# VHH binders against Glucokinase (glk): the designs that were tried, part 28

Target 1, 317 residues: Glucokinase (glk), of Thermotoga maritima (q9x1i0)
Amino acid sequence: MPKLKLIGVDLGGTTFSVGLVSEDGKILKKVTRDTLVENGKEDVIRRIAETILEVSDGEEAPYVGIGSPGSIDRENGIVRFSPNFPDWHNVPLTDELAKRTGKKVFLENDANAFVLGEKWFGAGRGHDHIVALTLGTGIGGGVVTHGYLLTGRDGIGAELGHVVVEPNGPMCNCGTRGCLEAVASATAIRRFLREGYKKYHSSLVYKLAGSPEKADAKHLFDAARQGDRFALMIRDRVVDALARAVAGYIHIFNPEIVIIGGGISRAGEILFGPLREKVVDYIMPSFVGTYEVVASPLVEDAGILGAASIIKERIGG
Short names: E, the ipSAE of ESMFold2; O, the ipSAE of OpenDDE; V2, 0.75 times the mean of E and O plus 0.25 times the DockQ between their complexes.

## First folded at step 13 (VHH; framework vhh_ozoralizumab_d1)

Design m47 (at its last look DockQ between E and O 0.82; V2 from the best seeds 0.00; counts 0 for: pae E 5.0 > 2)
Fold by ESMFold2, look of step 13:
Structure m47 (fold): chain B 317 residues (1-317), chain A 119 residues (1-119)
Amino acid sequence: as target 1 above (317 residues)
Amino acid sequence: EVQLVESGGGLVQPGGSLRLSCAASGFTFRWYDMYWVRQAPGKGLEWVSEISIDSGETKYPDSVKGRFTISRDNAKNTLYLQMNSLRPEDTAVYYCAREDYGEYTFDYRGQGTLVTVSS
């Protein structure tokens, strides 16, 4: 195949980023803009298109991949709705961008784009059976099975963050209780820390943060590394939730690798060590030694690389 | 289905003791701070005790401090309240309750067990 450049669009509610990416995953040029959702759909689409043309000026880059939050129709390139764009209903995003750029545009959900980025550029390279999670404000998930993205009947499958790990547990924004997202996300951690201040105000977490309002996952894991009892209690709850969920994914998908990204994944071994040990407690013996659990190597550019990888998936197979 | 089943109530003379138990099911007991609350005849709901998930912190209002002791056994999903030096004003229906993340609504509580302190 010719060594064409790829264009990845990481569409977010606050900012969007457009990157020019080599076929081997090097970001050659990157531009970030405010999304300015309040200016309306037409303005957002126009600015994305302008930015695409800017980063690809003078380059052979006929394809664009877009990772978008929300529910999408990947076959027709439509954003059905998105929590970040409440007025967006059945937006023909790929057609609109194709008209403005002259390029072939592909759309995927942002969590699915993440697992594709791992498959093509990250820890999933060389694997046909991948489970990936992003641990951020929420928890997104994606699955590659037999080398192909798992999308489900209606294209909305692999909502891995919404498996129930604590029956009748914390309320989830999806409307149910005890989802993995409600226990192990950055949002869940901040909630536990804010709620715990009355009882645990002497914890190192609050000293590191300067106040309960500023306490977050970074402060939690820093305090846990230093043996803070309250931090370890919350870390253990997060680890147990993740281990239960991951064990379920292992049983269902028999993956070669489970990849965990997002801001929380930067915690390192204070998270991953106990997680790997605890997963073993929840799996059938036949699965021991059949998988790896690793942090995503893609770091700060995972969104652009995931979006660019959509091109490779749709064309390169 | 969250279930909290209180037991151990009864009639006791002033100065006596009772031990209340609460069997918990339908949720992951060890991840929740637990509470005893009570409702005396003609009165509102009153907080009686609380215990952290690891039993490391217990708290009591002045009305019962030194006389009541909360404890838990996470392996048995059971909460306890040891009540000593009981007084007539301790007469109430006692409820076991689960806190939902910093809210003191007590939406998850049992049917209660009646404690009557009288001669």
Scores: ipSAE 0.181, ipTM 0.612, lowest interface PAE 5.0, mean pLDDT 91
Fold by OpenDDE, look of step 13:
Parts: C-alpha cells; sequence; structure tokens
Structure m47 (fold): chain B 317 residues (1-317), chain A 119 residues (1-119)
C-alpha cells in the first residue's frame, strides 16, 4: 500500500508554493506560481486548488496544510485579514479549497507553520519546548510548549518579531519603535546599508554589492567575514538585538531549543557564533546550559514542510 | 523618552577653549551617529561636527576644521566637543543631535548650550 502523502501550501503575497510531501518529510513534488493578488481572491483560490490537484495527481494525499500570512482563524479555516492580501476579509479559505479539491484542508499562520515544520521535520524533532524565529523580510515566530502550539486567546499569539529590543530605536512597520523586526530583519539590514552608504561608502559591503541599492544581508555578512568594520558594526547590532529577544524568550518559555530560520539564518557562524555568546550575557544563570540555539535545517523547504506539518499536528502525527 | 542634555557653554575670550558635553539617554547611544550643530543669532542651523558609531570617522566643516574635535564615550552615553582657538563668529547656541538615518536629518536635538566668544 502506498504510504499517505501530505500536501503543503506555502502562501505568499508574491508567490505561492505547493508541495507533495512524504510522511517522513521528503518533498516529492513542488510547484511555485505567482500569486497574482491583483486578479482577485477567487482567481487566487482557484489557482491554488488547481495546483494542489496537479501535484497530487495519482497520489494518495487526502490532506492539505496551508500556511498563510496574516490573522488566521485556525478553527474555522478563515483568513481574517492579511496585509499581503488586502482584499481578503474573512475568507473561508479551507472550505473553498476543500470544495474545489475534495480534500481536507487545515489552515495556520505562516509563523506557526514554521515552528510546526521544525517540530515535525526540522531541528525541533524530539523536543516539546521549541522557540522558532524566521528572519526574512520580516520576523515571525512560533512557540511550542509541552508539545502544544502556543496560539493565545485569539490565535494570534507569538508575535516574536514585535518585541521591543531597542527603546526609541528604528520605527517598525507596526508603528512601534525598536521592535526586533525593525533591527534584525532583512528589510532592516537593507535599510541600514542604504542609509549607511553616505558615511561608509568605502565599505566592502558596497564593493561586493556594486551599489548601495543592491546591498543586502548577504553582502553584509560576506563583508563581515572578511573583517569589514562597517559590516561588523551592523552585524553586532543585529546580534545584540537578537540576543536580547532570544534571552527574553528563554526566560519566558524555557525552551530546549531556539531555532532560527529564514534568509538571514543563512549567514552561518558569523551570526550564530556571536549570538550564542551574547545570549549568555542577557539570561539568568539558572538558564545557562538549558537551551541550544541552532539554524533551521529546512532552509528553502521550510515553507512547504511547515505547511505540510500542519496536517501532522491536526491529525496526530 | 530620548533626551540630549548639553553642558559646558559659557563666555570665553577670542583664542580661548571650551569643552562641551552632551548626556544622552532614552536610546541605545552606541548605535547612532551623533552631531554637533549650532545656531548663531539671526542665522540658521549649521552643522559643526559629526562622529560615527565607533568613533572611527569624524567630519568637520571648513569653518571649524582643525579647531574643533568631536568625540564620544559610548560607555557613558556622552558626546563631547573640544573647541579650541575660538572666534567671535563661533558665538552660538550649540546643540547635540542624533541622526535619523531614514530622513538624513536629526530626529532629536537637545535644548542647547550657549557659547559666547567676546573680548
Amino acid sequence: as target 1 above (317 residues)
Amino acid sequence: EVQLVESGGGLVQPGGSLRLSCAASGFTFRWYDMYWVRQAPGKGLEWVSEISIDSGETKYPDSVKGRFTISRDNAKNTLYLQMNSLRPEDTAVYYCAREDYGEYTFDYRGQGTLVTVSS
């Protein structure tokens, strides 16, 4: 008998990806398409459904997990609101997809999907207490405690990117100054690089990038590895911000493991080395040695595997 | 709340020296480039000195270059301006200012300290 396969949908504002995933977390098929939000929600949903059917053709895959940005009603499968989908208001996404595909569909916030992906397929395997951060355009987070996903009263908990780590620091898109997202995201780094060019135009970062407009986190960390002073300053700021946040999460959640994913996590030890050291400065002695900080091993597969992991979470693994 | 408090101003004769201080609070001082600016009576705001985050870079306009020296102590959250060979035209209210990188301007500025150079 063929083993049950899972379908994961990573829904984004620019693109969405649909994957067929084995029970053990191997991606067997993957299709990525432009979301084309401007075509309207009906068109987007139709295309997602068609893609689901495409990747699952001839396969035993009765369940779909979908990770979506925004405010999600997990129980009813409704996207209440998403900044990336401005015309989506209380969209019954799971029902709509179920009608079109004949499959059972589960919905989670993308950050929660991320931590679930880590729990079932990534570095969180075997752990019941997990804090996960995704460092990309923004910063998302998820928390598993005692094996349970932390969702909060309204299902919108664990906004780990919007804790203040620099009082009166950079303005965050949420309207608050000094959020982790405003200091340690890819967007924040780009901003620092763009704005820093006036004073640090001779930095290796810009030589590598070719222009201040093209400078990004990759260039930053490449330059930092080579000892570029400006790059190291920015790295240190990012690390300090992350360390403060992570220390807070350690104090609150007492996790076994802190997992960091997203594009920024690809920096490797130039980021994680100093981060691990700096976290110790901000935690109580009783927490020393109780946790590990690691990079997500899922990398580019985090979205689809996170989405697929929703199924395992909902049906019991 | 972000606060910048200048001190050290006063009356000095031409050719004299003063050292200004700026106590910063309410933000992570070490992550910001800092400036001294001044406003003379009847004139606009003039940039006087700039210092980078780690003190690795300093800049001065020609009007004060060689006479003024900006420095900072990140551990003390304090900005300094050593002013030597003062001239009557240096008479102004001197302000400590934090750079707003996004706007390439100053998002916070102190109340200032008056420097008067007169015989």
Scores: ipSAE 0.382, ipTM 0.747, lowest interface PAE 1.3, mean pLDDT 94
ESMFold2 (binder alone), look of step 13: mean pLDDT 82; pTM 0.833

Design m48 (from m42 with Y108W; at its last look DockQ between E and O 0.78; V2 from the best seeds 0.00; counts 0 for: pae E 3.4 > 2)
Fold by ESMFold2, look of step 13:
Structure m48 (fold): chain B 317 residues (1-317), chain A 123 residues (1-123)
Amino acid sequence: as target 1 above (317 residues)
Amino acid sequence: EVQLVESGGGLVQPGGSLRLSCAASGFTFRWYDMYWVRQAPGKGLEWVSEISIDSGYTKYPDSVKGRFTISRDNAKNTLYLQMNSLRPEDTAVYYCAREDYDESSGEWTFDYRGQGTLVTVSS
């Protein structure tokens, strides 16, 4: 049975969430607040600290893990910069929160926290070689190799969403073309659906959504399940992009498991069936049968569980 | 990087036929709607035909509808235009083009096109 509780902070640009988590990964309490970035970093830090204390009131929870977007200095607990927090430059987040809470605070990048959450609480349990992707507004990724998080020389490694899968393909917000994120993210899917309306307005996708402006990945996959030709065209493009990327990760990292989370992963077998088949087309024969490709089991609480798992990673167990 | 190479043009009599080809490279051809456009001597660029990724949607202006047929072979990265019942007003340099959305202008563009192939319909 768990004796010590974990505190996980999922820090986002719009909202942050703080969860009290049992040692085996159950969310015991959860509080979500608006981040209110416009009020300044001091206000954000203060409200995170207040929420940490609220969630852990009356509990033995001396440790906090924080998953944050952006570039981080993991060793010193500093957020170097983040597009979600334009005013944040070298913010000593862990020290500031430790001062206000009396707790020991650990920081990691949010995509890295996701793979740690899978390692400690999700489909990655029992594996030392894990690749994880989260398919949301953007595509985040993380890698565990030899049981340890891959961070790279400067702590910014494993930008898995920015491998090029379509040469001279769609423009990516990172400034290049054809990144996995530019093809397979929820944002990319919405863009394809808006842009396709003139030619494909009779598609079931638009009937389900009510307008091209409301069409999203859920409508795409619902229509694809019903055999809609346009939906299947876009699904096939997304699958091909993911398969090319995943094949690359398989070749580079030789993982035991590839875990795909985020909202798009809720699509189920309309996505994962073709994906598993297509990956085989892009890998060397020696890799066939060496990996699994699965949906993340962590779903809605992946952010909090990922953040809490930072504690387990840093102090062991 | 993106390369489109047109071929198959030439001199034909009115009422004759030609088949144009376009070899594509440097991008993932099967994920792009493709176009034929033409430029008559001293005129601007004129849309002639379009085809969707899966060939399930084709479109033509009235000036060529019923006479021209666009097709594609995604396995060979090749676009085709079959031109029948050619008329003197079809005389132009014909280009294959990749449709691309220009985020800065908010418009669709045909910036990716080849050197063209000349079709002359005379006599």
Scores: ipSAE 0.387, ipTM 0.740, lowest interface PAE 3.4, mean pLDDT 91
Fold by OpenDDE, look of step 13:
Structure m48 (fold): chain B 317 residues (1-317), chain A 123 residues (1-123)
Amino acid sequence: as target 1 above (317 residues)
Amino acid sequence: EVQLVESGGGLVQPGGSLRLSCAASGFTFRWYDMYWVRQAPGKGLEWVSEISIDSGYTKYPDSVKGRFTISRDNAKNTLYLQMNSLRPEDTAVYYCAREDYDESSGEWTFDYRGQGTLVTVSS
């Protein structure tokens, strides 16, 4: 008899991915398809269901976890609102997929899915107190305390990207100035690079990128590794912002481990080295040595494994 | 609250010199390019000087080039403008301004400026 497998769905506005995952966190099959939001919610849901059936064909996989962006009713499996899915209003996603696939479906916010992925399959394994950040286009976060996912009263808690780290700093999409997301996301970095070209056009960042329009976080950190002054300045701003936020989270949640994932986390020690040092400057002495700051090991698998981990959280937690 | 407070203005004779200062508070000064702008009576706002966050880049319009020097002390959150060889046409209220990029318009704007300091050049 085949061992029980898990199905994880990483739902995004541009693409969605469906994976068949072993109980120990190995991705056995993966399919990625364009979301095609413009085709309407019914079409999207149908295609997700078809993909679920495709990856699970011939397998014992009775459960599906879905990580979705936006405001989620995790108990009822409803997507209340998602900016990337403008026609989705109170969509009973889990029920719809269950009807189509015959499987039991669980729904979580993608940031919460991320921290659950870390808890079950990533750097958070063996820990009951976890703070996780995903640094991509935006910044999402999740918190596990005493082994429990922090969701808040309405299930929308742990918006860690929207704490103010630079008062009167850059405008965030949420309408507030100086949010972590507005300073330390991939989007923010691209903005800094675009704006900086006027005065720092000779920077190695732009040489590496080939043009200011193509300059991104990768080029930034590559240049920083080579000692480019402009790149290091931007890196330092990002690090300072992150350090302030992380210090706050340490003070609030007293975590064992702070896990940082997403595209920006791929920078490695050029980011994490200074970050670890800077965090110490912003925390109370009593917190020194009580935590670790580490990069997520899940890398590109974080979405699928996060989604799959929802199942483990719901049936095994 | 973002605050920019200019000082150092006054009355000087043609050919004289002044040094303006701007005390910045309420934001991370070292992360912003800073500007001096001026407004003469009956005229619009005129850009006078620009300095980058690390002082590695400075720019001046032809009207003040060679006469004015912008500088900054990030440790003190202070912007400076050394004005030499002053002319009557330099008479204006001088403002310290913070630059911000407006993504919607794709243009650089001054989101904050101080109350200004009056510089009068007259014999």
Scores: ipSAE 0.272, ipTM 0.695, lowest interface PAE 2.0, mean pLDDT 93
ESMFold2 (binder alone), look of step 13: mean pLDDT 79; pTM 0.786

## First folded at step 14 (VHH; framework vhh_ozoralizumab_d1)

Design m49 (from m42 with K59E; at its last look DockQ between E and O 0.88; V2 from the best seeds 0.00; counts 0 for: pae E 2.6 > 2)
Fold by OpenDDE, look of step 14:
Structure m49 (fold): chain B 317 residues (1-317), chain A 123 residues (1-123)
Amino acid sequence: as target 1 above (317 residues)
Amino acid sequence: EVQLVESGGGLVQPGGSLRLSCAASGFTFRWYDMYWVRQAPGKGLEWVSEISIDSGYTEYPDSVKGRFTISRDNAKNTLYLQMNSLRPEDTAVYYCAREDYDESSGEYTFDYRGQGTLVTVSS
């Protein structure tokens, strides 16, 4: 009997990706398409279904995992709302896709999908206590404790990006000041760079970017690696915020491993070196040596593998 | 709550000097550019000094340039303004203010400021 294969859907506002994945986490096929949110939810769902059937054609792949941004009802397979999908309100995504594909469909928040991907296919393999952060446009997180995904009473737990790390700090999109997302996300970094141009226009960051409007995290960390003073200051603020948050998570969850992914994590040691050092400053002595802070090894595959891992989590591996 | 408490104001003769201090709390002081602003009787708020987070950048209007010096101690969460060669036209309530940046307009505001300290320059 041919081994079952998994289908993972990484749903984003700009693009979505569908992958056929082996049981051991190898991506066998991958298709990426524009989401085209402006065409309406029915068109988007139709195209996702068609893509699922395309990648699974001729394959034994009865299950689909889909990671979605926004507020998710994971039990009923409903997208309650998502900022990236303004016309999606209480969309029964799993039912709609199941009807169109004939497959069993599971839905998770994209951050939860991320930590599950790490658990089954990434740096979290072999661990039962995992904290994972994805640093991109926003900051999402997921927690596995005692081998179980932390979902909370209402299935909306582990919003790790919305802990306050800077009281009365920058305004977050959630309406609260000083959230981790408002300080350490790609969006936050771009904001800092735009605001700083008047005083630090000579910084290497802006030379690399060409303009303050184009300046982003990549330019920041590139400049920081070269010792640019302004870039290092912003890096230090980001690291401090992350360190405080991670220290809190360590205190709460006592994880074996803290995994950080997303675009920002690609900065490498210019970020992780100082982060590892700074975390020690904020944790109780009893926690020293009990954890590792590592970059996600899944990189560009994190979305598909995360989504596919939802299947393993739901059916028992 | 953001708190800024100014001190050091008082009566001084023309040509005299004063040093103002501002104690900051309720936010991470070292991550914000800081300002001194003043309001003279019957006039609006006037910007008088600016300092960056690492003190690497300072700026003054022509009205006080060469006479006033802004500085900060991030370890003490304190902002300073050394005022030399004071003039009667420097009479005002002086406020310590945290940077407030409006991204939509690209402008800085001084909404986060203390209660102020009165500086009176008179013979």
Scores: ipSAE 0.705, ipTM 0.878, lowest interface PAE 0.7, mean pLDDT 94
Fold by ESMFold2, look of step 14:
Structure m49 (fold): chain B 317 residues (1-317), chain A 123 residues (1-123)
Amino acid sequence: as target 1 above (317 residues)
Amino acid sequence: EVQLVESGGGLVQPGGSLRLSCAASGFTFRWYDMYWVRQAPGKGLEWVSEISIDSGYTEYPDSVKGRFTISRDNAKNTLYLQMNSLRPEDTAVYYCAREDYDESSGEYTFDYRGQGTLVTVSS
């Protein structure tokens, strides 16, 4: 079947990627460039537009989906603000890109794009009630209910990484304490590993990493698989935080599936086994057996696929 | 609302023993290393003991090593200090404290502590 191709733009603070994607989710071409935020807004927009045209040269691809960090006005295609782009304020990103490319451009927040990517191309396919988390430097989240993205009154709903899971716990950059992001993100794990070195320096984590400065989530989970006591203590804290959060999402959204993506999700069953067990401890009995908790199947290209899925969502795929 | 409530202090003769308890609430106790500190009348805070979340690491200054034993019960959210062979120099208000890490300074902080329990050692 002759189908139009999709253009997905994964906009990040360090790099952006543009992909040409088939309607069934195959990435046909991908170009990654440095974002170079320091060069200014106009330079970033120009280089995204040039890359869109490069990727789509000779192709029937009239639509662009773009996933952006930060607060967005999806109806008007505006980035209100983003910590990744500190001089961006109410930037009319879709209009600027449409002007330069001649294409129709759709904008979504990057975490919301992730759940849409799961809905259209990933583990969420065939489901109308989806919760998704991406566990990276921070924790992003997205929710699909009755087949539609949950956005809230002002378009900023589903900040799943900022539910409190540890009362008076670690400080979060959002200004409160004990957010899921402050306990279970890659950043939080690196912090726990640096903090722990004085007392736990004999842990296998530090032998695998070579130093406390290099210790990260991969070293944690590798050591935990080998029974390292300190690694298991940190893994258990992360699992408990995730389980409390996921239990809350289950109670609020009654999802068919909870999808966990991002770099930490590559840990596999050392993370997911205990997580599935622990979630049961925190839910009402009526919810047992109503959901699945799975790792995202969308690995290194989840950002591009999420961005491309915005097109399918907005024009009805 | 972090709460740490010390108890078990009192008057004891030199050579005697006391067991201090600290009831913790308002935070997830098992995820925090814990400390005992003390303050003699008119003096500053002095470190007395620390314990890791799994009890696998404990440490004491030379002045109390061998006489004091820190322990914790994570199921009961309780920290303990067993104090043996007490001396008049151990007279102080004893506080339990939660260890926090200040990322910007790279230092541990102990801003969360209880009201204390008074230990008086005299003949």
Scores: ipSAE 0.477, ipTM 0.789, lowest interface PAE 2.6, mean pLDDT 92
ESMFold2 (binder alone), look of step 14: mean pLDDT 80; pTM 0.789

Design m50 (from m42 with K59Y P61A; at its last look DockQ between E and O 0.70; V2 from the best seeds 0.00; counts 0 for: pae O 8.3 > 2)
Fold by ESMFold2, look of step 14:
Structure m50 (fold): chain B 317 residues (1-317), chain A 123 residues (1-123)
Amino acid sequence: as target 1 above (317 residues)
Amino acid sequence: EVQLVESGGGLVQPGGSLRLSCAASGFTFRWYDMYWVRQAPGKGLEWVSEISIDSGYTYYADSVKGRFTISRDNAKNTLYLQMNSLRPEDTAVYYCAREDYDESSGEYTFDYRGQGTLVTVSS
């Protein structure tokens, strides 16, 4: 008999993607659509359901996993609140999708889905103690401990991007200052580059970007590889913030592996080399050699694979 | 709590020198451009000097160029202003400041919380 396929839905504020995934993590078919949040929640849900049916046409795929930004009630499949979807308040997303697709739907927060994707399909395979971060427009995180996703009392645990790494540092969208997200995200990097133009306008970053408005993390790391002094200063700030946060996670969770994904992780060794060195400066000596810090192998497909892995987690692999 | 504590002011004759210090705490000093500003009697705040994170760029108001030197020691979280060839017009309360950017308003702000240090230049 044909093996069951998994359906992963990566729901974002700008686009959503639906993938048909083999049980060992190969993406067999993928469709991406604009989310069109402005059209209202009913339209978004309808288009997700239609895309699920399109992707799974002709396939035995009775389960859907969906990763969503925001606060979720994982047991009841409800999106409580998301800044990405301003009119979404206690949306019964899994029930609505199940109605329209005839499939069993599971929901998880997108950052938790990321660590599950690493556990089932990525660098976390074979590990029971995993810390994962995704470095994108914001910083999400997730933790697997003793083989199980850490969710906390109210299901909102492991907000790894909101640990304070710079006291009284840059303002974070969460309302406090100096969160890891406010220093090390792609958004933070763009802000530092925009702010820095007045004083550092001769930096290679701006020549590569063509203007301060277009300067982003790619230009930063390209310039840093070429020894640009300003780029290296910003890179060092990002590395210091990440190292402080990762050291904290190492002390709290004693992980076998710390996995870093998202667009910034594609910077490679200009980021990871200094990061690994700096983490050692911030940990107790007993932790040296107990962990690895690695880039996520899942790359562009991490969202879909994370969402599909929810199925494996909920029905037992 | 962000704290900036200025010191080193005093009474000095024209042509004399002073070195001001600013001890910083409550934030990660090495990641911020730092400023000296001053307020003369009966006047508003005047920007005096600025230094980049790595000390690679320094900037001065025209009225102090060639006479004042800004520096910083990131290991000690301390900002300095060396003031030479002082003039009566330099009489002011001097403050150090941290630059901050408010995304919601789109404006730069200067965070100065100390009492400043009084410099009086007179014979």
Scores: ipSAE 0.177, ipTM 0.650, lowest interface PAE 5.4, mean pLDDT 90
Fold by OpenDDE, look of step 14:
Structure m50 (fold): chain B 317 residues (1-317), chain A 123 residues (1-123)
Amino acid sequence: as target 1 above (317 residues)
Amino acid sequence: EVQLVESGGGLVQPGGSLRLSCAASGFTFRWYDMYWVRQAPGKGLEWVSEISIDSGYTYYADSVKGRFTISRDNAKNTLYLQMNSLRPEDTAVYYCAREDYDESSGEYTFDYRGQGTLVTVSS
């Protein structure tokens, strides 16, 4: 009998991706489409369903995992609220998709999906204690402890991006100053770069970007690699923020591995090298050597694999 | 808690010099542009000088340009203001301030500042 294949849906505000995934985590088919949120939730859900059917055509793939941004009721398969989907209020996404596709559908928050992807297919394989961070537009996180996904009382736990790392730092969108997201996200970096242009316009960052408006984390780290002083300063701030957060997570969760993904993680050792060193400064001696900090190996596939991994998590592997 | 403690103020004659210091704590000093602002008796808060995080850029109000020098020691979390050729119109309480970006206004504010140090320039 052919082995069961998994369907992963990475739902985003701009695009969503649907993938057919083998049991061992190989993406066999992938389709990415514009989400077109402006068309309304019904249209979006319809298109997702159609895409699911498309990628699974002729395949034994009875299960679908969906990673979604926003506040998710994972048990009931409901998207309570998502900023990227303004018209979605208490949308029974799993039921709707199940009706349309005939498949069993599971829903998780995208950050939780990410850590599950790492657990089943990524750097977290073989580990029962995992902390994962996604560094993108925002910062999301997921925690696996004792092999179990940490969800909290209400299923909204592990908001790792909203720990305060700079008490008097930048205002976060959550209303608190100094959250990790406000300092170490792609959005934060862009903000730093825009603000910095008036003083550091001669920086290599802006030369690489072509304009302050286009300057982003990639340009930052590229410039940093070349020894640009301004870039290195910003990098160091980001690293310090991350290190403080990670140290906190280490203290709380005592993880075997801290996995960092997202666009920023692509910076490589210019980020991770200093990060690993800096974390040691902030942890208790007893934690030294108890963990690894690594980049996510899933890279662009993290979304689909994360989503697919929801299935494994829900049905027992 | 952000703490800024100014010192070095006092009475000086016109043409004299003073050096102000500001000890910073409660935040990562090296990540912030720092400012000197002053408030003269009966007047509002006035921007005096600014220094970038790496001291690569310094800015001065026209009223103090050429006379005042702002500097910082990030290792010591200390901001300085060298004031030369002091004038009676420089009489004010001088405040050390940390930058705070207000997204609503698009401007940096000086909400984080110390208790100030009084500088009196008088013959």
Scores: ipSAE 0.015, ipTM 0.287, lowest interface PAE 8.3, mean pLDDT 91
ESMFold2 (binder alone), look of step 14: mean pLDDT 80; pTM 0.792

